# Designs tried in a protein design chat: VH-VL binders against Lon protease homolog 4, chloroplastic/mitochondrial (LON4). Part 11

Target 1, 223 residues: Lon protease homolog 4, chloroplastic/mitochondrial (LON4), of Arabidopsis thaliana (Mouse-ear cress) (q9m9l7r79to301)
Amino acid sequence: VIALPLPHKPLIPGFYMPIYVKDPKVLAALQESRRQQAPYAGAFLLKDDASSDSSSSSETENILEKLKGKELINRIHEVGTLAQISSIQGEQVILIGHRQLRITEMVSESEDPLTVKVDHLKDKPYDKDDDVIKATYFQVMSTLRDVLKTTSLWRDHVRTYTQACSLHIWHCLRHIGEFNYPKLADFGAGISGANKHQNQGVLEELDVHKRLELTLELVKKEV

## First folded at step 1 (VH-VL)

Design pb4 (framework fv_pasotuxizumab)
Fold by ESMFold2-Fast, scan of step 1:
Structure pb4 (fold): chain C 223 residues (1-223), chain A 124 residues (1-124), chain B 107 residues (1-107)
Amino acid sequence: as target 1 above (223 residues)
Amino acid sequence: QVQLVESGGGLVKPGESLRLSCAASGFTFSDYYMYWVRQAPGKGLEWVAIISSGGSYTYYSDIIKGRFTISRDNAKNSLYLQMNSLKAEDTAVYYCARDYKVTWGSTEYYFDYWGQGTLVTVSS
Amino acid sequence: DIQMTQSPSSLSASVGDRVTITCKASQDISNYVAWYQQKPGQAPKSLIYAASTLQSDVPSRFSGSASGTDFTLTISSVQSEDFATYYCQQYDSYPYTFGGGTKLEIK
């Protein structure tokens, strides 16, 4: 798949993310991908960039234009997200996150744009009826309901979620009641005010109980 | 035309080791999760192990965990099952099976296509 | 582990009969159920997934349905090639578990 570097935050499964692609070669490759059935790319967070969003935006854009091939692969996290290319309008590309990916190697015959081989990740097996995991799930659910009902801090993040939450605030309350354990963990992390390293940690955690615990810590800070 | 061909089965003694192979053709092997499933003579089906498309993640049945290792070689379109410390209760036909291909929005994980199987007999 | 209880363990039918095989999950598994057909001496063949979605090469006389934790495979008009053992399987959570099988025998 084409590897797309993300400067500000990882793409969480279930969320929309607009990106700006200034490199004409990358943009042309994405447009070509969209002509195929189910057009996809890999979206990977840049390493070692803890700078604030507003002040580092221009710096990160300049770095992205300079990083190619092996230099780029060494500067992105190995775990990322399979991204559907939903639309392209000029330099703006809208991505939809689907599932976790791990880079296995660079495709040697294609350097620009960076193309990588990936492993599609699945959650580690878990017991849906385990009392401890179930208790953590219900704590995440309860905390998210409180956050959604009592504060507007999450409002901008919810607008980027792909299921019904973008229409009306109360649609989210109905939908989260139907979420399975992994989906609830991803949703909670995505709507939290977590920094990019915290969200990357959630994305990398394939143990469902541990991922729910990480998400619980993030959403409790919003109440 | 999807084809999965198992080999490596045979008669072994308890405590011995055996390695099974599965040769895949007719599809892009590196895009699919793969399974091993077994069936004791005259009995039902039992899941053994799963391996991710790139080979970086594996999951095992508790019955064989620590004794069996699943692996793959995508350059050779081959799947393997290394079986150690074999027991009489491991006697079964071992099937290589392909996972349902994950597409946008898909959550299905069932055995899409099966090989013909290879018989492993563990007896004294 | 999720138990899949399949019934009956065997049944006899004549060509043209309507046959129903049932499978009960020990807990909620949504629609994450697949059905397989295994003829004597052969590998299993996938028939149905997601409880009711037919595999593309499977005849329309086969159908699946779900009601709570109860899952049903129906053959509307049995043909001679349908005499086989049928298995249900849940893929909601690991370990993946199969029903005990139902042997469909000619009367």
Scores: ipSAE 0.005, ipTM 0.474, lowest interface PAE 12.8, mean pLDDT 80

Design pb5 (framework fv_pasotuxizumab)
Fold by ESMFold2-Fast, scan of step 1:
Structure pb5 (fold): chain C 223 residues (1-223), chain A 121 residues (1-121), chain B 107 residues (1-107)
Amino acid sequence: as target 1 above (223 residues)
Amino acid sequence: QVQLVESGGGLVKPGESLRLSCAASGFTFSDYYMYWVRQAPGKGLEWVAIISSGGSYTYYSDIIKGRFTISRDNAKNSLYLQMNSLKAEDTAVYYCARGRYYGSGSYFDYWGQGTLVTVSS
Amino acid sequence: DIQMTQSPSSLSASVGDRVTITCKASQDISNYVAWYQQKPGQAPKSLIYAASTLQSDVPSRFSGSASGTDFTLTISSVQSEDFATYYCQQYDSYPYTFGGGTKLEIK
């Protein structure tokens, strides 16, 4: 798949993310994927650099434009997200996150855009009737309901979620009641005020109980 | 170049405590899961503990669970292992290792030189 | 816990020999196996991950293969620097477990 670098945060499964693609070759490849009814790419968070230059949005765009092949693959996290290309309007591309991916190798050094081979990551098997995991799930659920009811700060975050959570808080409360364990963990992390490293950690965690615990830690900080 | 340097090992008596440190350099420490692995003299490798990149998630071997605590300080590029209630069976070289995630978990792409812990009555 | 049964515990070989070390998992772990080389007094060094993928600085005489729950490390032509102890490791699920090790000795 085409590897798209994300400068500010990882794409969490279930969320929309607008990105801006200024490289005409990358943009053309994404448009071609949509025409052929294969509207998917990989979205990977950029690693932090120790640089003496100050980073602005323009500088970030410039560096993304200049990074190619081997240089780009060394600058992105290996775990990312399978992203559906929902729409393309000019340079704006809307991505929808579906599931975790791991880069296994680069397909070709000489061809633009960067194309990588990936493993589609699966959640590790878990016992949904395990009392400890179930207790953690209900704690995440309860904390999310409290956060969503007591503050409007999370409303902007839920607007980026693919379920119908953005119109009224009670629509969101209904939907999360039906989430399975992995989906609830992803949702909670995605709406939290977590930094990019914390969200990347959630994305990398395939053990469902561990991921719920990570999410619980993030959402409890909001109460 | 990636470097991991352990310190803090030594000779202690059963029931005592010891804290191991691992100093990391040559990579962005906060991007990686970190591990402790031990090896008793003349024996094989045994995994001890894991800590996530941000420090929010930890998991332990059942043999040391409740006695050892893994922690990290990303601002100092340092990994720690606090060992309490030490037993003779804990005598080993303790290695700090960096995890590379692939599929279901991590393999250890870089290891420190190890620090020897001897628990003797 | 997933048990990794490694065999043989030791083997003797001459430079130029083909040697094979095996590791058997007690359950399905896909290809989530790594191989490490350890020389006396030194830390282990990563050789192979995902059962068959070589680390970038590892000589091509090393190879790994998988068949169900059976995993194999092969050295096609042993060199003097290859005399060491080798360990397999599964990283499919916690706790991570290692094989008992195979000491490759000069004949």
Scores: ipSAE 0.000, ipTM 0.432, lowest interface PAE 16.6, mean pLDDT 82

Design pb6 (framework fv_pasotuxizumab)
Fold by ESMFold2-Fast, scan of step 1:
Structure pb6 (fold): chain C 223 residues (1-223), chain A 123 residues (1-123), chain B 107 residues (1-107)
Amino acid sequence: as target 1 above (223 residues)
Amino acid sequence: QVQLVESGGGLVKPGESLRLSCAASGFTFSDYYMYWVRQAPGKGLEWVAIISSGGSYTYYSDIIKGRFTISRDNAKNSLYLQMNSLKAEDTAVYYCARVSDTIFGVEYYMDVWGQGTLVTVSS
Amino acid sequence: DIQMTQSPSSLSASVGDRVTITCKASQDISNYVAWYQQKPGQAPKSLIYAASTLQSDVPSRFSGSASGTDFTLTISSVQSEDFATYYCQQYDSYPYTFGGGTKLEIK
């Protein structure tokens, strides 16, 4: 798949994300994918540089345009998300997250744009009736319900979720109540105020109980 | 032409070990999840194990967990099943199978099967 | 574990007959069901996935349907090459489980 670097946060499965693609070669490749009825790419978070200045938003934009091939693959996290290309309007591309991916190798050293081979990741099996996991799930659920009722911060993030639950808060609360354990963990992390490192940690965690625990910690911060 | 060919089956005694191989051709092996499935003589199909396309994720049936290990070598287009502490009830034809490559990654059925290799565990 | 209860275990039919095989999941598995055909001495062959989607090389006389946790495989007009054993499989959650099989025999 084409590897798309994300500068600010990872794409969580189930969410929309607008990105801006200024490289005409990358943009042309994405348009070609849509024409071929295979509108998918991999979306991978950029790694922080050891020497990175936290105030370098302009430097970050400049780096995105300069990183190519082997240099780019070394600067992105190996775990990312299969992204459906929903629309392309000028430089703006809307991505929809579907599932986790792990980069296994680069297809070609001279590839432009960067194309990689990936493993499609799956959550580790878990016992739905395990009392400990179930207790964590219900804690995440109750905390999310409290947060959604008491703050407007979640309302805009809920609108980026692909499952229709932004029509009214009660529709969203109902849908959340029917989420399975992995889906709830992803949803909670995606609408939390988590930083990119915390969300990347959630994305990388294939153990469902551990992922729910990570999400619970993030959601508790919002209460 | 997409093809999977199993080998390594044979007659072994209880408690012994055996390693099965599956040679893939006609497709990009490194892009696909792979399964091992078995079938005891005259019985139904039973799933054994799955391995991700790069080998970073595996999952096993509880019946063989701790005794069998699934692995792959993408450079050699080969899938393996290391079987330890074999029991009489492990007697079966073992099939390797390719997991469907749907772009959404949600259709994990087996779209291509090998012809199988017979493992007989008997004293 | 999700149990897939397949019925009947065997049935007899003549060429031209309509045949229906049923598979019941012990819990909700959405449409993550595949059907396989196995002829004696041969490897299984994939027929249907996602409960109702036919493989491109499978004849249109085969069809699959879903109603809640009940899944059916139908052969609208049995041909001589259809006498085989059929298996359903759920791939919703691990461990993946198969039905017990249905042997379709000539009358």
Scores: ipSAE 0.000, ipTM 0.424, lowest interface PAE 17.2, mean pLDDT 81

Design pb7 (framework fv_pasotuxizumab)
Fold by ESMFold2-Fast, scan of step 1:
Structure pb7 (fold): chain C 223 residues (1-223), chain A 121 residues (1-121), chain B 107 residues (1-107)
Amino acid sequence: as target 1 above (223 residues)
Amino acid sequence: QVQLVESGGGLVKPGESLRLSCAASGFTFSDYYMYWVRQAPGKGLEWVAIISSGGSYTYYSDIIKGRFTISRDNAKNSLYLQMNSLKAEDTAVYYCARDEYSSGWYVFDYWGQGTLVTVSS
Amino acid sequence: DIQMTQSPSSLSASVGDRVTITCKASQDISNYVAWYQQKPGQAPKSLIYAASTLQSDVPSRFSGSASGTDFTLTISSVQSEDFATYYCQQYDSYPYTFGGGTKLEIK
């Protein structure tokens, strides 16, 4: 899959994210993937760098244009997200997150754009009837309910979630009541105001109970 | 099996303070949001305040915000309402209630018998 | 705050009558509505949640329905034990709010 670097935050499964691709070769490769009915890429957060965190949007794009092949792979987290390329309009590309990926190897060090082989990650097996995990799940659920019922500040974040949480807060409450444990953890993290390291930690955590605990910390901090 | 028992009500003068308690039994108290509702003599129900299962989140009715404080002690299975700067209009039976702890479609209601608070000169 | 307007404030009926109590929300609250019964000197008893779902041990003569922001509680055949005050409540958003109550009186 083509490896797309994300400068500001990881792509969480279930969410859409607009990115701007100024490199003509990368943009052309994404357009070609869509044309061939293979509208997927890997989206990977850039590792911490003072320049990336402090730079303007334009300066960040210049850095992204300079990173090629082996240099780029050394600068991205190895765990990322399978991203559906939903639309391309000029330089703007809309990505939809589907599932976690881990880079296993580069296809070619000299090719532009960077192409990698990936493993599709699976959550570690868990017992959904375990009382401790169930208790954590319900704490995340009730905390999200309180946040969504008390404040409209999260409405814009919720609008980036692909499962129709855009009309009224009770539509979101109805939908999240049906979420399995991993999906709730991802949703909560994605709507929270978490920084990129916190969200990357959630994305990397394959133990469902630990992921719910990470998400609980993020949503509790907002109330 | 679920029981909620309120206590602490009584006769006080305007401007005084009073603390209400609610003792819970028959369920895992720490799993549930809890709230207080009051009812003035011969009048309807009025919602007062809610507290999350772990106690980290609270929400108050504007009528009593800044005067009343809801709290809980999960080790003692107890809910509290600290009432300060009491007014004659705070005269009511105060009910402790167990709320739903899940997604919000369903209400897992159990109410206590209530405790009477009378604020009179 | 969401306002719940309940009507009528009182209603007289005889045993065997069909009675309907209405509650109107000031905004869309989906089906986040509960109904309570209160007898003099007693705490309120939960009858219905999610607008139409009966609580355990509540007789089937009680039913709830929803149409937009309008909610109704119906007793298909009033029994002597049903003479009480009924309240609707929304639990869509904080603060939770109650209707003004409907006193069902014997004719």
Scores: ipSAE 0.000, ipTM 0.440, lowest interface PAE 14.2, mean pLDDT 81

Design xa1 (framework fv_alextatug)
Fold by ESMFold2-Fast, scan of step 1:
Structure xa1 (fold): chain C 223 residues (1-223), chain A 123 residues (1-123), chain B 110 residues (1-110)
Amino acid sequence: as target 1 above (223 residues)
Amino acid sequence: EVQLVESGGALVKPGGSLRLSCAASGFTFSNAWMSWVRQAPGKGLEWVGRIKSKTDGGTTDYAAPVKGRFTISRDDSKSTLYLQMNSLKTEDTAVYYCTTDSGYEWYYYMDVWGKGTTVTVSS
Amino acid sequence: QSVLTQPPSASGTPGQRVTISCSGSSSNIGSNYVSWYQQLPGTAPKLLIYSNNQRPSGVPDRFSGSKSGTSASLAISGLRSEDEADYYCAAWDDSLSGPVFGGGTKLTVL
């Protein structure tokens, strides 16, 4: 899959993310991928943040232009997200996150754009009737409902979620009640306003109970 | 702003049937989950059942005492909720209220209530 | 009978603080949020508290809710004659797959 670097935050499964692609070779490859009727790319967070003082769209374009091949692969996290290419309008590309994936190898050192081989990641098996896991799930749910009712800022993040939550806060409160444990953990992390490395940690955690615990820490910080 | 008005309450003999209506205004009814709650004379509140929005599946849930005898339905084009009551018993004598339903299990509350309609089941 | 247990009556004088208890089990209050309803004589119930401790717009801050373990409490501070009413707690019951109510507490302002 084509490897797309994300400078500001990881793409969480279930969320929309607009990116701006100025490199004509990358844009052309994404258009061709979309034309194939199963349009997917990999979206990977940048590891290094030493030279990045501010979050901006122009910085994303700059990274896509300057980092290529081996240099790019050394600067992105190994775990990322399978991204569906929902739309392309000029330089704007809308991605939809589907599932976690891990880079296994580079297809070719001379490829432009960077193309990688990936393994699709699955959550470790868990017992949904386990009382301890269930208790953590209810704590996450309780905290999320409290935050969603009390803050207008979280409403902006909820608007990027692909399901009914994007329509209205009342629909979101109903809908999240039906989320399974992994889905709730991902949703909570995605709207928490946590920094990019904290959200990357959630994305990398395949143990469902531990991922719920990480999400609980993030959402509690908002209260 | 949000308003619910119940109607259809009457005196009915045991074994009879009756249909109650609840007219909603001031909100987008088609998106709302709705409940029925009853109160016997001089007694406390008792949940009867609920119906989800059609978008969320339009499924119904009922309290054990009424399951199999009562049916909840909705007509979104008329912003109206219904309670069809069959095989009525003297124990069904109560004021029946319609309410807006908050949704899910661990978060359940009834926000807006109508003023109620009285059902009396006696010989 | 009611599934949640409330005292059948409570009383106070104007200006006092009164608390109304509501006791349940792990399948209802222990696992789910509590709501409270006020029913003035001859009127329909009104939502007073939701999500354990939240007030709808228009409910004065004299009313507050709390929950600990399998029990919940409604506190009314600065008691007024207008607060004379029946008060009901409610919570979803996982075992019954529906919300359950307390038996109600008749509050008398002496």
Scores: ipSAE 0.000, ipTM 0.434, lowest interface PAE 16.3, mean pLDDT 82

Design xa2 (from xa1 with heavy chain S102L G103Y Y104G E105D W106Y; framework fv_alextatug)
Fold by ESMFold2-Fast, scan of step 1:
Structure xa2 (fold): chain C 223 residues (1-223), chain A 123 residues (1-123), chain B 110 residues (1-110)
Amino acid sequence: as target 1 above (223 residues)
Amino acid sequence: EVQLVESGGALVKPGGSLRLSCAASGFTFSNAWMSWVRQAPGKGLEWVGRIKSKTDGGTTDYAAPVKGRFTISRDDSKSTLYLQMNSLKTEDTAVYYCTTDLYGDYYYYMDVWGKGTTVTVSS
Amino acid sequence: QSVLTQPPSASGTPGQRVTISCSGSSSNIGSNYVSWYQQLPGTAPKLLIYSNNQRPSGVPDRFSGSKSGTSASLAISGLRSEDEADYYCAAWDDSLSGPVFGGGTKLTVL
């Protein structure tokens, strides 16, 4: 898959993210992917570096102009997200997160854009009827509903779950009641005020109970 | 499809007690916050109180005129909301509606309403 | 008495636009969202507008809501005889820790 570096935050499954791709080679590859009905790429958070932090900021294109191939792969987190390429309008690309990915190897170190082989990650098996996991799930749900009713965080961030929560809080509150355990954990983390490292930690956690616990910690800070 | 049906309304003497029920169908009752709203004959609407879903703590809130006298409860296994009314006053005479309360204290509105049940408090 | 102030009556003829006002204070309309309810004669109230200006499914677009400061308005365009009803505004009141209603407006279609 094409590896797209994200400079500011990881893409959480279920969320949409607009990015700007000014590199014509990368943009052309994404357009071709959509044409062939394989409209997917990998989205990976860029690792912090003192040098890159002091450079002038812009969207994904400026990062790609400076880092390519093998140098880029060493600067991104190995766990990221399978991103559906929903639309391309000029330089703007809209990504929708689907599932976690882990980079296994680079396809070609001299190729531009960077292409990687990935493993599709699955949540570790869990017992849906386990009372302890259920208790954590219900605590996340309760805290999250309180956050959604008492704050504008969910509508002020582009990371808000697009379809249900962009319409109105009523649809958001009703819809999240239907979420399974992993989906609720991802949603809660994504709308929280968590920094990029905290959200990356949630994305990397494949144990559903532990992920719910991490999300609960993050959403409790919003109340 | 989506329905709320109140029952239990009756004529009661001042100081008496009465229990109202509201049977819900066509939606996931256990996820809903539920309220009671009343309307005195020829008058406007007045909120009585609410109960949150169990996942949101199952707590209750009451309007000042009924606090300490009325109790709201729910049975999610039966999709039923209850209003226990004690120490009834003539001022409690009204049609009582059950409603869905979806927004708590910030985005408050009553989405679904029952047809109401009449309570008359008179000697 | 009601906490929110509405005119007790309003009237119009078929096809006209009618506006119903609802006035409150900083502790209710000034700080919180407004909803509107329609009560046809002999029936239970029905949600007409929520969150200041949103319509639930099944409510015609000729009904619209707005809010400015501590006041809100319900506008009904293309008035029809079926619109004869009592209309109530409501908002959460921070001071009372509960929702409050307007006194209601009886709309007559002449």
Scores: ipSAE 0.000, ipTM 0.420, lowest interface PAE 15.9, mean pLDDT 80

Design xa3 (framework fv_alextatug)
Fold by ESMFold2-Fast, scan of step 1:
Structure xa3 (fold): chain C 223 residues (1-223), chain A 122 residues (1-122), chain B 110 residues (1-110)
Amino acid sequence: as target 1 above (223 residues)
Amino acid sequence: EVQLVESGGALVKPGGSLRLSCAASGFTFSNAWMSWVRQAPGKGLEWVGRIKSKTDGGTTDYAAPVKGRFTISRDDSKSTLYLQMNSLKTEDTAVYYCTTEWGSYDYYMDVWGKGTTVTVSS
Amino acid sequence: QSVLTQPPSASGTPGQRVTISCSGSSSNIGSNYVSWYQQLPGTAPKLLIYSNNQRPSGVPDRFSGSKSGTSASLAISGLRSEDEADYYCAAWDDSLSGPVFGGGTKLTVL
């Protein structure tokens, strides 16, 4: 899949993310991919740049245009997200996160734009009837309901969730009651005020109970 | 503002019928689980029944004292909840409140209307 | 009458802390979350506490809830005259497949 670097935050499964692709070669490759039956790319968070300027957003965007092949693969996290290319309008590309990916190798003949071979990741098996995991799940659910009712921080992030939580809190509160354990953990992390490293940690955690615990820490900070 | 407004309360003879309405505003009614709770004069609160959202099956549940006599329905196009009360008994005399209901793992009644009074007397 | 047991009355003086108990069984409070409702004279009930100990927006932090085993408690600190009301606990009951309420506690501020 084409490897798309994300400068500011990882793409969490279930969320929309608008990105701006200024590199005409990358944009052309995404347009070609979208013409196929299942247009997908890999979305990978850019690793920290120790030399990052105080105006990081503009500098990061400029750097992304210059990173190619092996330099790019060394600057992105190995674990990312399978991203559906939902729309392309000018330089704006809308991505929809589906599932976790791990880069296994670079495709040498496809260095510009960077193309990688990936493994599709699966959550570690868990016992949904385990009382300890179940208790953590219920605590995450209860805390999320409080966050959605009492704070406005969720509003910006909820608007990017693919299932309609954007119009009224009642819809969102009702909707999350149907989430399985992994989906609740991902949703909670995605709407939290977590920094990119904390969200990347959630994305990388394949143990469902540990991922719920990480999400619980993040959402408790919002209350 | 999120609001629930009940109407339809009246004086009815035993064995009679009455339909209550609850008009909802300020939220997406079609996604909400809705319930009825009643309170007899000078007594405590008693749950009557509920209706789930259409996406959750639109099913209804009733407390034992009203099962078979009362029917809960909803009209999402009008954002209105209904309680059809048949074979009324003097024991049904109460203020009837409509509420939004939370049902998944964490039951509670979130928003309450002001109530409408039903008196069953001969 | 009621499935959950509350004292019929409670009282306190302004500024004091008062607690209202709610006792149930393993099929209700023991296995499910507890909510509390405040009913001011002549008004509809209002959600005061949900999920054992959470406050909805607009409820002051003077109100707190707790649960231990098959019992729950509502605590009101810094008691004020406007806290005079009936207080009801509630929980889902697995055996009845529906929510059950306590009988209510009339709080008087002396």
Scores: ipSAE 0.000, ipTM 0.423, lowest interface PAE 17.4, mean pLDDT 82

